VH-VL binders against Putative pre-16S rRNA nuclease. Designs and how they scored, part 6

Target 1, 151 residues: Putative pre-16S rRNA nuclease, of Pelagibacter ubique (q4flq5)
Amino acid sequence: MITIEDFKIKHTNKVRFIGLDLGSKRIGVSICDERQSIATPFKTINKTNTNELIDELKIIIKDNNIGGIIVGNPVNMDGSLGRSAQSVNDVASNISKSIDLPVILWDERLSTVGAFNLSSLLDVNVSKRVKTIDQNAAAFILQGAIDFLNN

## First folded at step 20 (VH-VL)

Design t76 (from t70 with heavy chain Y111F, light chain H99F)
Fold by ESMFold2, fold request of step 21:
Structure t76 (fold): chain C 151 residues (1-151), chain A 128 residues (1-128), chain B 111 residues (1-111)
Amino acid sequence: as target 1 above (151 residues)
Amino acid sequence: EVQLVESGGGLVQPGGSLRLSCAASGFTFSSYFMNWVRQAPGKGLEWVGEIRNKALSYTTHYAESVKGRFTISRDDSKNSLYLQMNSLKTEDTAVYYCARGPEYILGSGWFSDYFDPWGQGTTVTVSS
Amino acid sequence: DIVMTQTPLSLSVTPGQPASISCKSSQSLLDSDGKTYLNWVLQKPGQSPQRLIYEVSKRFSGVPDRFSGSGSGTDFTLKISRVEAEDVGVYYCMQSIQFPTFGQGTKLEIK
């Protein structure tokens, strides 16, 4: 894995990135455009272990020409690493070992969730609402990271 | 009954090696992180290391005092946890406990907490 | 590593009297899930350690009501309202927000 500062220096602007939310009940996936301007919800992955997750990611990467992976890092507000951050680090490290693309942990405290309008989502059925929330969280993670990379 | 039973302790010379085993029963072993904790004579408890479950690719983590010398492994088909101890030092003399950590499910998170149960312990003595 | 500091390290108490053990962590044990991962472990003479208290104040199954835990942030307390002969042993606080670390232990003895 590389730091986002190192990635900012080394990345190219002609590839798409995916964002991963590993801190939710399900694994949310987001994707951005080739101009790296807008992140959108993409997919929910429901696999039981990291190796199966990696297999699914390889398919997504090939099918969508992905050049980088942004993983949300659920650090505590004081910057310390709790249980969720520890398990995310384990997963991200295994992705980095198995997939030959940049893998970056993005501090979720830096992503704005304020534009997220949860009241509109409460009018949908529970199952669809849950899947949409996971994908939206992954999109907020990716959007925060690409906003940082473009400043 | 949930049970952990350690074995393989004994007397060994400094610089030697020893392999500990822990047999688990009464629970779904593969779902849990598994740990080794030790207690030197007359001293307190010291966490030695942990092996994660399959969901986290069996990643291992160690206390700084044992990194590079100790290796934790598990065999989920045999409900067994292992500790390979190499380059043993006199300060490694302790009772070694097998201890069950939390359950983890990818995408759902952590369930339960450290540590329940503990094994009875197996004694390792490093002296000459 | 999170350092856990217990006081006192030894405690002699008359049966039926209260006992109190303090534990201080080098950093907050509050996780993003809203839980505080502070545990108390008891090791009775000649026995393996056993869970006593988890999440600061929650008693593990079979632990008598005379045991209570309290605290927040970095400061925690275990209290025994009326000490009984079966309560003798060494009490450890332990954090589980990261890889576990233990306090030095508090030996509780009957006078």
Scores: ipSAE 0.345, ipTM 0.758, lowest interface PAE 3.8, mean pLDDT 87
Fold by OpenDDE, fold request of step 21:
Structure t76 (fold): chain C 151 residues (1-151), chain A 128 residues (1-128), chain B 111 residues (1-111)
Amino acid sequence: as target 1 above (151 residues)
Amino acid sequence: EVQLVESGGGLVQPGGSLRLSCAASGFTFSSYFMNWVRQAPGKGLEWVGEIRNKALSYTTHYAESVKGRFTISRDDSKNSLYLQMNSLKTEDTAVYYCARGPEYILGSGWFSDYFDPWGQGTTVTVSS
Amino acid sequence: DIVMTQTPLSLSVTPGQPASISCKSSQSLLDSDGKTYLNWVLQKPGQSPQRLIYEVSKRFSGVPDRFSGSGSGTDFTLKISRVEAEDVGVYYCMQSIQFPTFGQGTKLEIK
């Protein structure tokens, strides 16, 4: 795994990224366009172990010419790393070791509270926004990251 | 009955190697993280390392004091946990306990907590 | 690593009297799931460590109700309302929000 700064350096040419949300029972995968402008939900993966997940990701990466992987990092609001962050780190590490692509951990606090709120663009009420965020967590993760990279 | 039984302890010279084993029974071994904890004579408890379950590809973590020298592995088909200790030092002298960690399901997260149960321990003495 | 600090390191108690052990962590043990991962472990003489308290105040099965845990954030306490001879041993606080770390241990003896 590398830092987001190193990630930016490695991607002088714009490539498609995938985003991973490992924070729920269903693993969410998002994908962005080649211009790294918009992240969209791609699919949900139901796997029981990291190796199966990696196998599925390899297919996605190959089929969609993916050049990088962004994994949501569930950092606690106070900045501390809890159990979820540990397990996410393990998954991300294993992904990085098995897939020859740059992998970064993206602080999820930046996706939900940061400059970009995808749900706000949908012009939905608060309750629907929350639901949308939950359903599109992977897309929010990726969108946050690409927005950061583009600025 | 849930139990852990360590074995493999003994006397070894500095620089030597030793392999500890832990046999688990009474629970679904493969679902849990497994840990080694040691206790030097007359001292407190020290976490040695952890091997996580298949969901996390058996990822291992080690205390800095043993990193690079110790290796934890597991065989879920045998309900067994192992600790390979290389380049042993006198300071590694301790009772080594096998201890069950939390359960983990990919995406679902962590269940239960450290450490329950503990094994009876096996003694490792590193001395010239 | 999270540093766990216990006080006192030794305690001599008359049977039937209460005992109290303090444990402080170098950082909050509250996780995003709402749980505080502070544990108490007892090691009786000549025995393996055994479960006592988890998540600050929850007793493991078989643990007498004379044992109680309390606290929040970074400050925690284990109390024994009436110390008995069988309570002799070393008590460790342990955090498990990250890789487990233990306090120094508190040796409880009977006067």
Scores: ipSAE 0.875, ipTM 0.952, lowest interface PAE 0.5, mean pLDDT 94
Fold by OpenDDE, look of step 20:
Structure t76 (fold): chain C 151 residues (1-151), chain A 128 residues (1-128), chain B 111 residues (1-111)
Amino acid sequence: as target 1 above (151 residues)
Amino acid sequence: EVQLVESGGGLVQPGGSLRLSCAASGFTFSSYFMNWVRQAPGKGLEWVGEIRNKALSYTTHYAESVKGRFTISRDDSKNSLYLQMNSLKTEDTAVYYCARGPEYILGSGWFSDYFDPWGQGTTVTVSS
Amino acid sequence: DIVMTQTPLSLSVTPGQPASISCKSSQSLLDSDGKTYLNWVLQKPGQSPQRLIYEVSKRFSGVPDRFSGSGSGTDFTLKISRVEAEDVGVYYCMQSIQFPTFGQGTKLEIK
């Protein structure tokens, strides 16, 4: 498990990535093209434990020739790591141990989802905020990461 | 009634090993993170480590002071928590408490908080 | 690790009088979910630690209303409006936004 910065240093090949949003009740999955130009929503996974998630990810990875895993990291706005970040880290760590691909934690503050979260802190409508965040969150996470890699 | 009962404490020499157990009852044990907390004689409380639930593949975390020496495990079928202590040091002398941590559901997140309840504790004495 | 600092470390109080304990954290205990993960734990003499307050100000079941917690960010206070003999023990503040850490403890005694 490595940061996007470390990944950028170590890898130069263009491969398809999978993006994971672990912050919702349902796990969002996105995939990008081989050129790492565009991320698109792929699937929503409804699993109750990390092992089941990993099993399904293995299938997706194989079927789609995935070369890396990007996981959204819900870092607090002040840079601290809260409970969500802890659980995401555990899941990502377990994924990294079980799947022989680079696993990258992506700071969600740097993605469109992160930006929305920041702006939504002032929003009274929590329901609306949650709904919007859940939509295509995995794609936003992955898009942010690949945009970073391409620049 | 929610209850935790520790056992396995005793006297051991430095460098020795000891295994503590914690029996849980009165709640869905498998849904919760479980923790060990210790208290040296006349001192404050110190978090020892945590084992998370099946949702997070029983991931464990340890205080730096015990990392590499202590191992936490659990058997959900027996509602039991364990603490394997190796390479014990005199500074490991303490009452060891098991304590229930938060409930966690994958994707849904964290529920409740640390620590409720606490066990009655079991005493570990490391002395030559 | 988040460092929790309590003051005072000891307190002697006349029954019926109020008591106040301060707790400071080395970083904010406010999480993204909007909750502040500051707890108070009481350990009475010869007993196991027991829950008292969670999320700064919420009392656990069975905790008398003479106990109150307040604060935000990094500064927190536990107040006992009228100290009773049964309140004797060591009080710990504890953060749980990360792996739990405790304050040094405050020993409350009756004069």
Scores: ipSAE 0.801, ipTM 0.906, lowest interface PAE 0.6, mean pLDDT 93
Fold by ESMFold2, fold request of step 21:
Structure t76 (fold): chain C 151 residues (1-151), chain A 128 residues (1-128), chain B 111 residues (1-111)
Amino acid sequence: as target 1 above (151 residues)
Amino acid sequence: EVQLVESGGGLVQPGGSLRLSCAASGFTFSSYFMNWVRQAPGKGLEWVGEIRNKALSYTTHYAESVKGRFTISRDDSKNSLYLQMNSLKTEDTAVYYCARGPEYILGSGWFSDYFDPWGQGTTVTVSS
Amino acid sequence: DIVMTQTPLSLSVTPGQPASISCKSSQSLLDSDGKTYLNWVLQKPGQSPQRLIYEVSKRFSGVPDRFSGSGSGTDFTLKISRVEAEDVGVYYCMQSIQFPTFGQGTKLEIK
């Protein structure tokens, strides 16, 4: 895996990125445009293990000209690595070993994912949005990262 | 009945190798992280390492004192956990316990906690 | 690694009297799920370790209510309100927010 700072130096602006939210009940995937300006929800992956997840990601990567993978890093607010951050790091490391693309952990404290998750928990009156909430979290993760890369 | 039974302990020379086994029964072995914990004679408990389940690609993690010398593996079809110990040192002398860690489900997270149950232990003695 | 420090390391208690063991961690054991992953483990003479207390204060199944845990953040305490002969052994605090680490152990004896 590569830091986002090092990736900022190396990346090209003619490929798309995907964002992954591994910390929700279902794995949310987001995608951005080739100009890396807007992240949008893309799909939900329901796989039981990391190898099957990687197989699905390979299909997405090929079909959509993906040149980088942004993974949300759910560190605790005090910066410590709890259980979610540790299992996310395991998954991201395995993706990085199996897929020859940059894999970047994006600190979720640096984005609006926290505010989004709180708003979604309070939005009990929008039942259809529950079906896509993991994709929306993935979009906030990816948007934070591409905003950083474009400065 | 949930049970863990270690075997393979013995006397070995410094620099030697030894392989420990742990047979599991009474639970869905493949769902859980599995661990080795050791206790030197008259000393406290020391975590040795963990192997994750299939959901996390069987990723292994080790205490610094054993990293590079010990290898944890598992065979889910045989409900078995293994510890391969190479380049053994006298300070590796201990009772080695097999211990069940948490259950993990990809996308859903962690369930249960460390450690229940523990095995009875198997003794490794490393001496000249 | 998270360092766990226990005091005292040895404790001799008259039967029926209380006992108290302190444990400090080198960093907070509170996780984002709202749980604090501090455990107490008992190893009775000649036996394997066994769970006693989890999540600071919750007793494992079959643990008598004379055992109680308390604390928050980095400071934790195990109390036995009235020590009985069956309580002899070594008590370890253990964090499970990361790869587990143990305190040095507190040997409890009846005098």
Scores: ipSAE 0.473, ipTM 0.785, lowest interface PAE 2.3, mean pLDDT 87

Design t76 (from t70 with heavy chain Y111F, light chain H99F)
Fold by OpenDDE, fold request of step 21:
Structure t76 (fold): chain C 151 residues (1-151), chain A 128 residues (1-128), chain B 111 residues (1-111)
Amino acid sequence: as target 1 above (151 residues)
Amino acid sequence: EVQLVESGGGLVQPGGSLRLSCAASGFTFSSYFMNWVRQAPGKGLEWVGEIRNKALSYTTHYAESVKGRFTISRDDSKNSLYLQMNSLKTEDTAVYYCARGPEYILGSGWFSDYFDPWGQGTTVTVSS
Amino acid sequence: DIVMTQTPLSLSVTPGQPASISCKSSQSLLDSDGKTYLNWVLQKPGQSPQRLIYEVSKRFSGVPDRFSGSGSGTDFTLKISRVEAEDVGVYYCMQSIQFPTFGQGTKLEIK
């Protein structure tokens, strides 16, 4: 695994990313364009263990020429790491060990601005923005990360 | 009845190795994180390490004091937890408890809490 | 690691009198799910540790109501309203928001 800051320094070539939201029963997968401009929802994965998830990710990665994986890190607002962050880190670590791509944990606290930008791109009204965030969490995660990389 | 039973404790010389076992019964062993906790003579409780369940690919975590020397493993088909202890030190002398941790379901998250139940413990003595 | 600090380390109580143990954590134990992961564990003489309190104030099954837990954030307290002989042992506070860490333990004895 690599931090997004280190990735930004070490990698100058743009690659296509997928984003992962591990915070719900169904795992959300998002994908961005090759220019790293827009993240969109891609797929929902229903798996019971990390190995099955990894197998499916390998297919997605191959089929879409993915060059990196962004994983939402549910850091508490006070900066502490709770139980959700622990399990996410375990999943991300296992992904990193099995897939030879950069795996980046993205602090979800930083996604607020990105979430609003994405919602505007999706032509969602203000009243539906919260619902859209819940339904498209993986896309918001990825959008936040690529926005960081582009700035 | 939910139960954990440790075994494998004994006397070993510094630098030696020992393998502890914990047999679980009365619950769905494979669903839970499992832990080792130790207690040196006359001292408090110290978390040793945890092995998580299949959902998290049996990921293991260790206290800094044992990292690189101890290895936790499990066999869900046998409802068994193990602690391989290598390069033992005198300060590793303790009663070692196995203890059940939380349940975890991928995506659904964590259920229940640490630690219930505890085993009766097995004694490890590292001495010249 | 989250450091747990208990006070006092020893307590001698007359039967029927109340007891109070303080526990402080180096970090907040409140998680994003709204739960505070502070536990109390009792180890009676010659026995294995046993569950007592979880999530600050919830008693495990079989735990008498004379035991009560309170607190928030980083400051917690275990109270025994009327200490009995069977309450003798070492009490540990334990956080479980991260990998579990224990306080030093408080040895409760009867006068």
Scores: ipSAE 0.880, ipTM 0.952, lowest interface PAE 0.5, mean pLDDT 94
Fold by ESMFold2, fold request of step 21:
Structure t76 (fold): chain C 151 residues (1-151), chain A 128 residues (1-128), chain B 111 residues (1-111)
Amino acid sequence: as target 1 above (151 residues)
Amino acid sequence: EVQLVESGGGLVQPGGSLRLSCAASGFTFSSYFMNWVRQAPGKGLEWVGEIRNKALSYTTHYAESVKGRFTISRDDSKNSLYLQMNSLKTEDTAVYYCARGPEYILGSGWFSDYFDPWGQGTTVTVSS
Amino acid sequence: DIVMTQTPLSLSVTPGQPASISCKSSQSLLDSDGKTYLNWVLQKPGQSPQRLIYEVSKRFSGVPDRFSGSGSGTDFTLKISRVEAEDVGVYYCMQSIQFPTFGQGTKLEIK
């Protein structure tokens, strides 16, 4: 895995990303456009282990020209990694070892009102995109990350 | 009845190796994270390491004191947990407990707590 | 690693009297799921450890009502309202918000 800052420097805007919500009852997948401007709900994966998840991700990656994977990281308010974040980190690490694409953990606290206020000042369409994200947690995660990458 | 039974303890020279086993029964072994915890003579409890279940691809994690020297593995078909201990030091002398960690289901999360049950322990003595 | 600090390290109590053990963690044990992952464990003489309290204050099945846990954040307490002879042993607090770490243990003896 790599940091979001390293990915920001190295990434290209001609590739799509997927977002993963591993903290839901089922695994949510979102996808963005090639311009990395809007994240939308894409798919729900109903697999019981990480290897089966990876197999399905490989199909999604090939079919959609995916160049990066954003995984929501449910860190605690004080920035520490609790149980929820530990299981997410295990899955993300295994994905990173098995899929030759950047895998980035996105701190879900960074999608707070403060971050959205800054986005609103720079992009008048953020309120519409936030409403779309609220209908799928995976899309919310991916939208926060691509907004950060484009800033 | 849920049971964990350790075996494989003994006397070993510094720098030597030893493999511990833990036989599990009475529960769905493959659903649970499994752990080793040790207790040096006259001392408190020290977590040694954990192996996750199949849902998390059996990833392993270790206390810094044993990292690089100890390897945890499991065989879900045999309901067995293992601890391979290499480059043993005198400070590794302890009773080693097998302990059942939480149940985890991908997408649904954690369902139980550390640690229930504990095994009876097996003694490892590292001395010249 | 999260450091768990227990006080006192030993207690000597008369049967029927209360006992109290303090546990402090080096960081908050509150997880993003809203639960606080602080456990208490008892090791009776010659036995393997056994679980007493989970999630700060919840008794494991079969644990007598005289055991109670309290606390939040980084500060926690185990209380025994009336100590009995069967309560002798070493009590450990343990965090499970990350990979488990234990306090040093508090030895409880009967006078």
Scores: ipSAE 0.304, ipTM 0.722, lowest interface PAE 4.1, mean pLDDT 86

